# Ledger of designs, part 29: VH-VL binders against C2 domain-containing protein 3 (C2CD3)

Target 1, 169 residues: C2 domain-containing protein 3 (C2CD3), of Homo sapiens (Human) (q4ac94r1171to1339)
Amino acid sequence: SSGLLDVGLRYRRSPRTAEGVLAARTVSISVQIIRACGLQAAAKALAEREPALQFSATVGVNASVTTHLSFLPQGEQRRTHPVACSFCPEFSHHVEFTCNLVTQHCSGEACFLAELLEFAEVIFAVYHENTKSASDIISIESCKEYLLGVVKVPTKELLIKRSGITGWY
Short names: E, the ipSAE of ESMFold2; O, the ipSAE of OpenDDE; V2, 0.75 times the mean of E and O plus 0.25 times the DockQ between their complexes.

## First folded at step 18 (VH-VL; framework fv_levilimab)

Design x4 (from w5 with heavy chain S30D; at its last fold request DockQ between E and O 0.51; V2 from the best seeds 0.62)
Fold by ESMFold2, fold request of step 20:
Order: C-alpha cells, then structure tokens, then sequence
Structure x4 (fold): chain C 169 residues (1-169), chain A 121 residues (1-121), chain B 111 residues (1-111)
C-alpha cells in the first residue's frame, strides 16, 4: 500500500554470548529514513491555516524528518538534513539509537529491552524548514519549521522479524 | 509577551467536578505542548498532565482516569477537566507552556498565575 | 517513577554568601551527553520560574550568579553571591520520562 514515508527498522549488535553481561550490554536500533511522498497535499492543507506556506505548497517544501524512539528521553530526537524544494524528497538517512538490553521500567523495576519494544514506537515527524525569512518587508510572521505530518511505527515486530521491518507508512 | 491567563477554580465537594481554563497569548499556541502542574497548600510541585500540539495527552499517575486535558486551538485555550475530586486534589493549579514546538514539551518556560481548587465538605 | 530528593530542606543565609542546593535522582537522567534535569525558582505568592535546563544551561534573563552542575544522579544548584530577591523555594525537576517529577523543594531564606 502507498504511504507518506518510506522507512526501515533493524537492530543487531555483534553478540557476546555470556549471559552474565546482559545487564551491561548496549545495542543499537538502526532506523533508515529513505524518502517521502505526497507532501504537496500536506503542505496545501497546512497552507489553509498558514499564509507563509502558500508559496511552498505550490513549488515544493524543504523537508526534514525527526526520528524518536518512544521510551528514550524526548531530547534524543534525530533530524535529517533538509531536502530543498520537493514534494517527494529522498533522504537516504540512517540514525542509531543506543539502548541497554536491560533497562528500568517507569515503575523503577528492571526490564528487558524486549519488554519495552512490545509497546514502543518509532515516531517520525516530517517538517517544512523555512530556511529564509530575509524578505521581512510585509511578512509579519516567520517560523523556522512547520510540522507536515507524523508517522508512528510500532517496534514489536522487531521481536519476531530477524531482518527488521521496512516499508511505506 | 507570552501570557497565560487562568480561570475556573473554586470550592467543590468531594466527588464533584470542575473545569480549569488557561488562555494563551503572545505565541503560536497551536504549536506548543501545554501542561498542568499543581501545588497543594504548603507542599511542593506535582506535574499533573500535558497535551502536545496534535492533541496527544499525558497524565500523572495520581490523576490518570479522573482528569482530562484538552485544547481548543481556535480559542488558544487549554483545559483541565477535574472529575471524581478528592480532598488531596486541593491545590493551586498552574498551566505551563512547553519550550519546544509540536510533539514534545521540552522544559516549562512560561507559567500562568495559578488557579486555586479547594475540595472540601 | 523517577524520585528526586533535595537537600537541605531549608537554609538561611546572608546576602552575598554562596549557597548550594543538592538534588539526587533515584535513577540516572543522563542519556548520551544530556542530563534531563531542570531547576525552578518559586518566589512567595508567585508561579515557578525556570532557572536552569539540561542541568547546567541558564535560561535567558537568569543572572550569572545561578549555576547548575552535576550528572547522572547527582546535581547541584549554586548561587554564588546571594541577593535579597533570591529568597524563594527551589525545585529540581526531571524530564527524562513521564510522569515528570519534582524534588520536594528547598526553601532559601534571607537572614
């Protein structure tokens, strides 16, 4: 099926087989942000409320994507470089999240990463980046970025799929 | 000038309900996380709830299931519906603006003046 | 939930003196190089105001005499030359994860 954002999720670290090191082990969850499409519809919808976007909704947006693992602190978002003037940008971007195999639950008890992944999500936010406000003649409002859309991908399939998950969302 | 103006407090009996309002100005309200933080008389601060720009809600454990945060972007107003009130809900309730746009709160950079809620019979 | 414990619970000092307030977290609030710990000041009869975020970064308009330090589980707010207007209750707050939590507060009084 067609989607807004083409992404992939994977995890793997070269295993160290001793179970005694499980509590100290860290692994990476790898996220690929490949491309997006359909951004003109989102830009046009937003331009109905944001006059500053009317030009971009016609010619192309300066898209960037943030990525966040839901159980990590909110400041640990990762952002792609913007892709200028496009409604179908190609990002080809990788991001890594370092996670402990054993972590603390919000209740304070230790838990395995697998338990967190059961209910967690990778949250993608797609923005239009306003790179220039230099034309400050009649534009009384400018904003660095505008949110075009949000995509959430559950992580629980990583517990089953050894090769990860990929596709349009 | 960021301004948060609160209203809707008062005296209510246990088991009752009340709705608090926080009207915002001086920033693009639609884009920001809003939170409620309360302070019982003579006590410390307790985070109560938050809502992001898209309306996704978050709650502290002591109020989950009883309180509902909501927002009306057309009116630049965030609300806290307080249901099934208990004596321990007696507090000064502050609304607070998140410092980050859209999905996440960041730290709380601006606060309202506070609205007193008293639950007593 | 992440519990924050402040010490001392209160302190009385003279103008010009240096004071420190400690905050200890029940678990680390550090991820990568970021400490998810803030400090707020609440003057009598007023709403809280942000002083420090990310453990050590001063909010705009906050005087240089306020500084934050520490990492992981142990954090300190320092006022290097106390002024009369600094009489307030000071709170640390973690924003590592919801529910966000505050320390119980440290009351700073002027002699």
Amino acid sequence: as target 1 above (169 residues)
Amino acid sequence: QVQLVQSGGGLVQPGGSLRLSCAASGFTFDNYWMSWVRQAPGKGLEWVSGINSGGETHYGDSVKGRFTISRDNAKNTVYLQLNSLRAEDTAMYYCAKGSWRYLYSGYFDYWGQGTLVTVSS
Amino acid sequence: DIQLTQSPSSVSVSVGERVTIDCKSSQSVLYNSNNYLNWYQQKPGQAPQLLIYYASTRESGVPDRFSGSGSGTDFTLTISSLQAEDAAVYYCQQWYSTPYTFGQGTKLEIK
Scores: ipSAE 0.669, ipTM 0.842, lowest interface PAE 1.2, mean pLDDT 85
Fold by OpenDDE, fold request of step 20:
Structure x4 (fold): chain C 169 residues (1-169), chain A 121 residues (1-121), chain B 111 residues (1-111)
Amino acid sequence: as target 1 above (169 residues)
Amino acid sequence: QVQLVQSGGGLVQPGGSLRLSCAASGFTFDNYWMSWVRQAPGKGLEWVSGINSGGETHYGDSVKGRFTISRDNAKNTVYLQLNSLRAEDTAMYYCAKGSWRYLYSGYFDYWGQGTLVTVSS
Amino acid sequence: DIQLTQSPSSVSVSVGERVTIDCKSSQSVLYNSNNYLNWYQQKPGQAPQLLIYYASTRESGVPDRFSGSGSGTDFTLTISSLQAEDAAVYYCQQWYSTPYTFGQGTKLEIK
């Protein structure tokens, strides 16, 4: 992306009481969305193709960040609240993803979370909400949002460190 | 109000190429995942390809390396470039809108009328 | 890839009768109480139409006689009282992960 995203990742294991072996143990992946910086450059770049963003690229964007784990269903993405009129928004948002330590492989065989994390990513997408494009403030679906950038963080780091993974990406 | 209007397709020889188009209207096209789903004559549905709002592309294994999905947000149009066509690619190709906004598809809540692609020598 | 297997592949039923179509997934499509399984209806000569999403939620405009149930790997589409216009092929579809996959379809004919 054209900007920087400050995020924190934490990995915690938690035992669970479940009837099935596959659900006996879970882990929690905690994602902290702290702040985004440098969004003006991203907005300006996008404004070249989207004239409707020219104003926001000058005064500030209404930024929100979506978070998704690549190995989880796409519908499980989370979204921060929007921070209005800023090129360096601070979100201070926490997202928790509960994952099974063991899941079912496509073959029917057990698959360990570690195998997934080796090749998985935490995907962040920074969006600008153009309030002027909204025909109805009540209908979010009618509001056009612009993708400013995507940040992908490999989850393999969680295999090395169980907690305290923080950085600018 | 949501409409997906497809064009392109036709008869082509094996090894040939075609380009399918799907023009969208009635929704904020840029924010949605678009997909192509095909159906061979008398057969079931097969997901072919998808593209999210960020331009990231995804393909079924059967078409990887041969098909290319793309989108032109300025034209509210999604495309499917079909290269190195085979007889087994003969199908009705449908454009489908993902229900979920942003980077991912969701379920397909709207479909185009379909475009027939026939690969025959 | 996640494989979906429907049963039966074909069925002929009289108007007014109850119809059930099953869909089995090769792996669970459940996460956080959400089942990433959809049902589509395709009438002859038409494009597919969404019936059910998240296994049990009816799409807007879909008649109440259609219902979806199930969780994890086993799902069922039910038509409580079959109507003549329900003659179609029905497909289950998962969007738990890419590539998205469909069941092979169930052809429902009216006796």
Scores: ipSAE 0.638, ipTM 0.879, lowest interface PAE 0.8, mean pLDDT 90
ESMFold2, look of step 18: ipSAE 0.556; ipTM 0.811
ESMFold2 (binder alone), look of step 18: mean pLDDT 93; pTM 0.945
OpenDDE, look of step 18: ipSAE 0.444; ipTM 0.840
ESMFold2, look of step 19: ipSAE 0.434; ipTM 0.779
ESMFold2 (binder alone), look of step 19: mean pLDDT 93; pTM 0.943
OpenDDE, look of step 19: ipSAE 0.625; ipTM 0.870
ESMFold2, fold request of step 20: ipSAE 0.664, 0.656; ipTM 0.836, 0.830
ESMFold2 (binder alone), fold request of step 20: mean pLDDT 93, 93, 93; pTM 0.945, 0.944, 0.944
OpenDDE, fold request of step 20: ipSAE 0.541, 0.506; ipTM 0.860, 0.853

Design x5 (from w5 with heavy chain S99P; at its last look DockQ between E and O 0.54; V2 from the best seeds 0.00; counts 0 for: pae E 2.8 > 2)
Fold by OpenDDE, look of step 18:
Structure x5 (fold): chain C 169 residues (1-169), chain A 121 residues (1-121), chain B 111 residues (1-111)
Amino acid sequence: as target 1 above (169 residues)
Amino acid sequence: QVQLVQSGGGLVQPGGSLRLSCAASGFTFSNYWMSWVRQAPGKGLEWVSGINSGGETHYGDSVKGRFTISRDNAKNTVYLQLNSLRAEDTAMYYCAKGPWRYLYSGYFDYWGQGTLVTVSS
Amino acid sequence: DIQLTQSPSSVSVSVGERVTIDCKSSQSVLYNSNNYLNWYQQKPGQAPQLLIYYASTRESGVPDRFSGSGSGTDFTLTISSLQAEDAAVYYCQQWYSTPYTFGQGTKLEIK
């Protein structure tokens, strides 16, 4: 895979006003997906295996980014809206994940969020959506997606840097 | 109608290899999470491996490094390559369909008929 | 790994009776109001069939007599009025995190 993803991660300690007492037990991890670049090389590589991508590899991909926190259920994965026909898409997307300050280990012992973050990762996956290949007789969702690349960002720096983690990955 | 038809399996010696296939029909195969689940004789169910629409793979600890899940979207087929087989790998292997598009996790709403793998000297 | 423990391991019940099967997880499988816990039925010689997902949502085609309840670490599958065709092994399964795990199963026999 080739390309870079510009992202921002922030640790927010301030409770949401709406959560009341529950806010004392949770924090928010803010994830910002800003932009990507260099997606053409990845698209071209895929086009060698998937002829349906030859056009997109030349003109531009319809890129979306999924975000997953490694210590959260995989079902909580979030996705950006697709940015059409670009090898350098600008997403300007913001996602917040509510995290418990204390969780329970399989052993029954308490685990603090700080312990999780020390070894956790935010996983970004960049996909191309091929709208032309959509032929689904049964489902409304007929578009095929192709994985262009994956970025993993360690969360350990969130414990130290109040400003969060920002940059190209 | 959703159908999952399995093939492969059989008797193999320890250290041997097998390849299981699961042919899917009745849904847009490429958009779905697919998994393999196995069941030793007289025992419970064990999740073995999963693969999402993008080709990202996940494995249970007991099979990591030995088994490989893959998919051919053109053939609507998911595969499980079983290498370095052990006696404890003896089981009925099921392919299973997840209901969620482009997710890494899910429940299994459709199952194949199962394929028996027997590892014995 | 998340361990799921079912109780009882086996039960024999007469037709028309109420049956409850419990599933306990070693850690919470609840996040954002979603319980990542499912229930399956496996009849002899057959592949498993999905009954309940997200702890309480019944799969299409599943009879109304089947219901799921619980949250966090404690879950229950209930059959309100047992039928002869309900003889099977029942499994709970979590997908909160990989590896996905199943309970050891509960064998339900008809008296």
Scores: ipSAE 0.464, ipTM 0.840, lowest interface PAE 1.0, mean pLDDT 90
Fold by ESMFold2, look of step 18:
Structure x5 (fold): chain C 169 residues (1-169), chain A 121 residues (1-121), chain B 111 residues (1-111)
Amino acid sequence: as target 1 above (169 residues)
Amino acid sequence: QVQLVQSGGGLVQPGGSLRLSCAASGFTFSNYWMSWVRQAPGKGLEWVSGINSGGETHYGDSVKGRFTISRDNAKNTVYLQLNSLRAEDTAMYYCAKGPWRYLYSGYFDYWGQGTLVTVSS
Amino acid sequence: DIQLTQSPSSVSVSVGERVTIDCKSSQSVLYNSNNYLNWYQQKPGQAPQLLIYYASTRESGVPDRFSGSGSGTDFTLTISSLQAEDAAVYYCQQWYSTPYTFGQGTKLEIK
């Protein structure tokens, strides 16, 4: 009864140098957030405890997606623009995360990107933006974001599948 | 105005438990990362635990398995359940708010007043 | 875990002098031109207060005599003209990855 998110992950060579010293030692992890579906079930489940979602759970949510790569700093998360009033939004959104092939640990050991990817995840959070309506203006209720669901896609398959990972999650 | 009002704490014997509370106001509590940070007497700061808007929990190594962070968005309150307390858990415990509305945030722009926990026989 | 080491541990300085406090990280906290390093001030009997985030960005209401600099593993908090009210303990903190960690603190006293 949960929603699904159609995404793609792949390796990409850096097309432009970020800095001369890092140009040969970096790779981009490309994340495509294509679309979602089945969000009504998630919205209805949340609306059982959140009255403000009752209308949106019936007619459509204003969905947006945040994206975070688990071994990168949390401040590097990215967000799509919301797609209004839909339970099956089309995002067609692309983000890139630049990653070093080699990173130093506090123990002095080198840590290769492949080792990070073995246990890492791309974390997607799907939100509804509950925009103000005429009724909300009367109540002076502020705009809120409601978490509809979280999708975690392991990056381990990138070590095996050079063409990347795509599909519904 | 953002306010974080803490309660709980006190004296407890080793092996005992306490529940700390932090009541929030002045912001949309359910959208923000909340953390607990502690400070042993005469010592520095230690991040203890955090919880994001989706309920995902994170713990420092010294408390993992013994402490449990939780939130009640209906009450605008974050909790820290302290179990299996040890002498080294004696500290002032602060709750703290992250600045961002999404799942994750790692710096703390607002802090509660602190709650002392003393673990002694 | 990322370890932060501050120096000096304590400093006693007169009003009007320039003070520097260093923070060294066991691994880089730099990503995409962002340094995930903060500075906090804690006055006696008070909770910590944020001074600097992203290594060099001053929080609102913080006097411009406070500045942060550095990148990667080496960071500095500078007070360009010390005031009496600046007596406090100063902490650096990384938020590159969990567990988030703090330096051990630097106590700043007024002579």
Scores: ipSAE 0.408, ipTM 0.765, lowest interface PAE 2.8, mean pLDDT 84
ESMFold2 (binder alone), look of step 18: mean pLDDT 91; pTM 0.936

Design x6 (from w5 with light chain Q27E; at its last look DockQ between E and O 0.34; V2 from the best seeds 0.00; counts 0 for: pae E 2.4 > 2)
Fold by OpenDDE, look of step 18:
Structure x6 (fold): chain C 169 residues (1-169), chain A 121 residues (1-121), chain B 111 residues (1-111)
Amino acid sequence: as target 1 above (169 residues)
Amino acid sequence: QVQLVQSGGGLVQPGGSLRLSCAASGFTFSNYWMSWVRQAPGKGLEWVSGINSGGETHYGDSVKGRFTISRDNAKNTVYLQLNSLRAEDTAMYYCAKGSWRYLYSGYFDYWGQGTLVTVSS
Amino acid sequence: DIQLTQSPSSVSVSVGERVTIDCKSSESVLYNSNNYLNWYQQKPGQAPQLLIYYASTRESGVPDRFSGSGSGTDFTLTISSLQAEDAAVYYCQQWYSTPYTFGQGTKLEIK
């Protein structure tokens, strides 16, 4: 894989609502997906195996980014809107994940979010959506996705830096 | 109608290799997760591997480094390459379709008929 | 890894009787009001079949006598009125995180 992804991660306590014991027991992990660059190399590499991508590897990819917190269900992945025809897409996308401060095991043992974050990662996957494969614009099911690259950002620094984690990865 | 038809398998010596195939029909194959689940004789089910629509692969710890899952969307087929086989790999292997498109989906709404892999000296 | 433990391991019940099978998870499989827990039925000599997903949603074609309940770490599969064709092994399965894991299975026999 080739390319870089500019992201931001922030740890925020959810404001206590007057009603909510629940608000006191959850925090939000804020993920900002800003932009990517250098996606052409990845597209070209894929185009060697997938002739249908040859055109996109030349003019630009339709990029979207999935975000996954490693300690959350995989089914809770979030995806940006696709940015069309660019090797340096700007997403300016913001996602928040609600996380429990404490999770309980069936054994009665408690696991704290801090423990999870110490070893957790935020996983970003950049995909190209091939619009040409969508012979039927009406059928979203005809669209094919191609993985361009994966970025993993450790969350351990969120425990120390209140300003969050930012940068290119 | 969704169908998963498996092939491959058989008897192999320890250290040997096999390749399993699962041909899919009745749905847009390229959009869905595919998984392999195995069942040792008289035992329970064990998830072995999964591959999403983008080609990302995942493996159980017991097979990591030895097994490789792949897919050919043009052929609507998912494969499982079994290398460095051990006696404990003896099982009925099932391919299974994920229920959700483009996302990790861990519930399997359709299953293949199974292929038997026997590892014995 | 998330471990699932089913109880009982085996049970013999007469036709028409109520049957409950429990599944306990070593960790919570609940997030955002969704329980990432499924139930499967496997009849002798056949591949498994999906019964319940998200703990309580019945798969299409599954008889109404099958139901799933529970949340977090404790789940139950219930057959309200056992039929002869329900003789099978039942498995719970989590997909909260990889590796996906199954319970050890519960063998249901008909008296």
Scores: ipSAE 0.401, ipTM 0.829, lowest interface PAE 1.3, mean pLDDT 90
Fold by ESMFold2, look of step 18:
Structure x6 (fold): chain C 169 residues (1-169), chain A 121 residues (1-121), chain B 111 residues (1-111)
Amino acid sequence: as target 1 above (169 residues)
Amino acid sequence: QVQLVQSGGGLVQPGGSLRLSCAASGFTFSNYWMSWVRQAPGKGLEWVSGINSGGETHYGDSVKGRFTISRDNAKNTVYLQLNSLRAEDTAMYYCAKGSWRYLYSGYFDYWGQGTLVTVSS
Amino acid sequence: DIQLTQSPSSVSVSVGERVTIDCKSSESVLYNSNNYLNWYQQKPGQAPQLLIYYASTRESGVPDRFSGSGSGTDFTLTISSLQAEDAAVYYCQQWYSTPYTFGQGTKLEIK
């Protein structure tokens, strides 16, 4: 089962600040999460093993998307607001990841951002948010999100495309 | 209540293989990062492997290419296949649950009881 | 890989005393104001238990006599009023990048 995710990636230089040189050594990877489609097939496949999803697989999912840049700490994930009851949600969401232009490994060797982007990916995870039931204290007993799919978009084209990368994945 | 019940382990000759299992209950298993962490006798903790909810696998340098982590979400179980075992792999192996229920988590709020793997030399 | 070095390696103290355990990272584990550094307690014959995550946040059920502090490369676990049940080995652990790594441990004994 597959759905599609419409995204855009762009490279942005961080503006210099009066506070210091550190800001001049950082850049931003801008990620747009525009919309998704085809989520019913993924929801139906999941509902075969998760009966709680059978209604949502028929009428629409409450979709949200997390975004992670592969060379950043794994806890640095960004999440859209959920879009209720749709198999073709519109997110219109923007995420920025600040990155050092040059980073140093333990061995003392420098690593340029361009070298990281050659092999890096932006990783998107699409979830159905099933229930915000009554109490925060009980939230760990009820599942709030179910993974519908994962999309990985290589970043290497950012090295040569000034307008960025955009499209369905 | 969250529980991680481990099985497998035992005594094996160098070059041999074992499969460790970790059965989970009390949470929605399919949403969570799961890891294996080992502790050689009298030594500290070493992270061995992890697998996210989407099936993406990660390995520590000392086991990469020899160990394989996998999950069966229908059985709420994480496995660690140990191949080409060496004396240095002798350790207590723990299964651990990630605290975040998204693709990745690197802090572990619940741990299994441990299973001993002994590789005789 | 990011190396974590704990000090002291062991300490023997009396009930009621304050204990500090340091953890030094070979590289910064700070990104976007988050420190990717955790602390675990392992009592004899038991699995480790999470005490502190994100350097300073106590896990649910952890007594407030345990506190974490520090940023970047230098971190400290403090036990403000030691109890007999706190005898254990304490580990710091980073999750800034894979492979995740642990410090070598600090053994805490009660005199």
Scores: ipSAE 0.466, ipTM 0.795, lowest interface PAE 2.4, mean pLDDT 84
ESMFold2 (binder alone), look of step 18: mean pLDDT 93; pTM 0.946

## First folded at step 19 (VH-VL; framework fv_levilimab)

Design y1 (from x1 with heavy chain S30D; at its last look DockQ between E and O 0.30; V2 from the best seeds 0.48)
Fold by OpenDDE, look of step 19:
Structure y1 (fold): chain C 169 residues (1-169), chain A 121 residues (1-121), chain B 111 residues (1-111)
Amino acid sequence: as target 1 above (169 residues)
Amino acid sequence: QVQLVQSGGGLVQPGGSLRLSCAASGFTFDYYWMSWVRQAPGKGLEWVSGINSGGETHYGDSVKGRFTISRDNAKNTVYLQLNSLRAEDTAMYYCAKGSWRYLYSGYFDYWGQGTLVTVSS
Amino acid sequence: DIQLTQSPSSVSVSVGERVTIDCKSSQSVLYNSNNYLNWYQQKPGQAPQLLIYYASTRESGVPDRFSGSGSGTDFTLTISSLQAEDAAVYYCQQWYSTPYTFGQGTKLEIK
């Protein structure tokens, strides 16, 4: 990936109604997707292999960002709304992931969130949606998505910083 | 109707290569997570690989570095390139469609008819 | 990797009888009230077919006699009244995380 992604991670405690033992405590990880830049280089690189992207690589991409917390199910992936025709899209989007303070380890033993966070990462994927291909008279192509880049942000810093992690990644 | 039609496979010597194809129809192929699942003779199912709409690829540990999943959305086809084949790779290989658009979809609502890959000297 | 263990490995049951197949996960596959566990049926010489997803939701076209239950690490597939056509191998499968994994399968035979 030739692009940059401005993101923020925040760590918050959230109380739950105690219906059971110590499992009542959850933590919310708030992920902010702020903006991306430098996506033209990524698009151009991709356009070398995908001629259908030559136009978008010139005028702007329709970018959306998916967010995945590595220790959560992939089905819990979230996606921003697409920002049309920009190499520097502003998303101003946030998503919260509720995490159990204690989970079951593969061994069957209790695993604390801190242990997960030490090795976990937030995975961002920036996609381009090629809507222009649908208008091609010669080929009825459906809207296609193209991966522009992937950004992985370690969560280990959330162990020492409650305010989270911010910056360009 | 959704259809997954597979081709390729066959008999190959250890160390050899094969390419499997799965042609999809009846749905907007570009939007869906596609996977390959294999089944050794008389054995259970094993997830081999997956590829999402964006082209991100995932692999089982047993095939990492040897197999490559890819897709051609223009042809509505998903491929599995099998390199450095081993005897233990002998299996019926199924392509499978994920159920959700734009997301990883770990439940497979449609399956191909299967393609037999036999690795033997 | 998440390991799934089914029990029994094989069972022979008469038509009309109730059948239960268990699937145990090495770790919880539950998140946000969703269990990332599915069930498949594979008849001899055929590709697998989806029966249940999210532990308890029947796939379209699946007979009502099939049901899924359980949460977290323990799941059960139930056939309330076994029919002759239900002879097959049944698999549980998790998609909580990659690699996706299957149980070893349960062979259901008709007496």
Scores: ipSAE 0.535, ipTM 0.845, lowest interface PAE 0.9, mean pLDDT 89
Fold by ESMFold2, look of step 19:
Structure y1 (fold): chain C 169 residues (1-169), chain A 121 residues (1-121), chain B 111 residues (1-111)
Amino acid sequence: as target 1 above (169 residues)
Amino acid sequence: QVQLVQSGGGLVQPGGSLRLSCAASGFTFDYYWMSWVRQAPGKGLEWVSGINSGGETHYGDSVKGRFTISRDNAKNTVYLQLNSLRAEDTAMYYCAKGSWRYLYSGYFDYWGQGTLVTVSS
Amino acid sequence: DIQLTQSPSSVSVSVGERVTIDCKSSQSVLYNSNNYLNWYQQKPGQAPQLLIYYASTRESGVPDRFSGSGSGTDFTLTISSLQAEDAAVYYCQQWYSTPYTFGQGTKLEIK
């Protein structure tokens, strides 16, 4: 594929709580966002339709990555801090999503986390922030955020692989 | 100022087709999720369909397989193609703008004026 | 699908009085301290208009007399000092997951 993201997903049964009962009923899905590469191709492709990206497409993008677990609400995405001026940023970022081992279905029926993971995805969105100096741009509306690409990693293999899922996507 | 101007409604027989249009202005249309929400006469609101910035489509269960949402970013317009229409599809159809950019809808902060679709023999 | 049930179905009250409208969800719409529930107002012959998002946050330009509260499965819209222009149908709506769903609506009439 064009433009790659190096990530890891891990299932963990022992969330950090003081209560043993709650720990037995919840798990964490740990997401590592390690690095990206090949972002220049993505930036150049976007710059053909977004003139504001022309400079960044030649020198480097200010990349950040959001992470969203598909069965959780859209607003629960997590974001890395941006890595300035690079087509191969190193994020070394870690995110945990707390999930109930058994969850309620909208019909009132119980639904096991394993059933959700069978069809779920972790969705990564890579952004460029095209901004001037912080002294010149203090308004949130003046900050330009551009989507460079989307990566979706199925969670199905977490049901099988105890060590988790890792690699380039 | 955000505006959503709708067109394309009317009377149609069961089994017929219509295409609804929603022309947008006052924001960068390409970046936003757009949805259709309908309201049958004397009834409540029902979310029908949505399309994100990248063209990924989503449908409510009652219309899946019969309706098709699409967008033309060059014309700042979102469309809803209504096929295999039934009497229960009779409703006021609203287009609505999502509050968030790119992949996700957020909450619906701006709405079109509505377009009436009547399906009767 | 997440079902939302509003009560009452209809209410008639006088200007200046307080009204509460309840919305009950078939499952929790809470995650990480965020409640994925909105409130909309629809006046006769008009499109819906956003009042409240995230259960309790007022949209810009919405009068202070409108407030939202609740968490998880139980939510309330409160109008603390009714005005004549508040006559409308009010809808709750979840955006926790697709398909997004609305409550059946509560018709508010001013005596």
Scores: ipSAE 0.548, ipTM 0.808, lowest interface PAE 2.0, mean pLDDT 85
ESMFold2 (binder alone), look of step 19: mean pLDDT 92; pTM 0.943

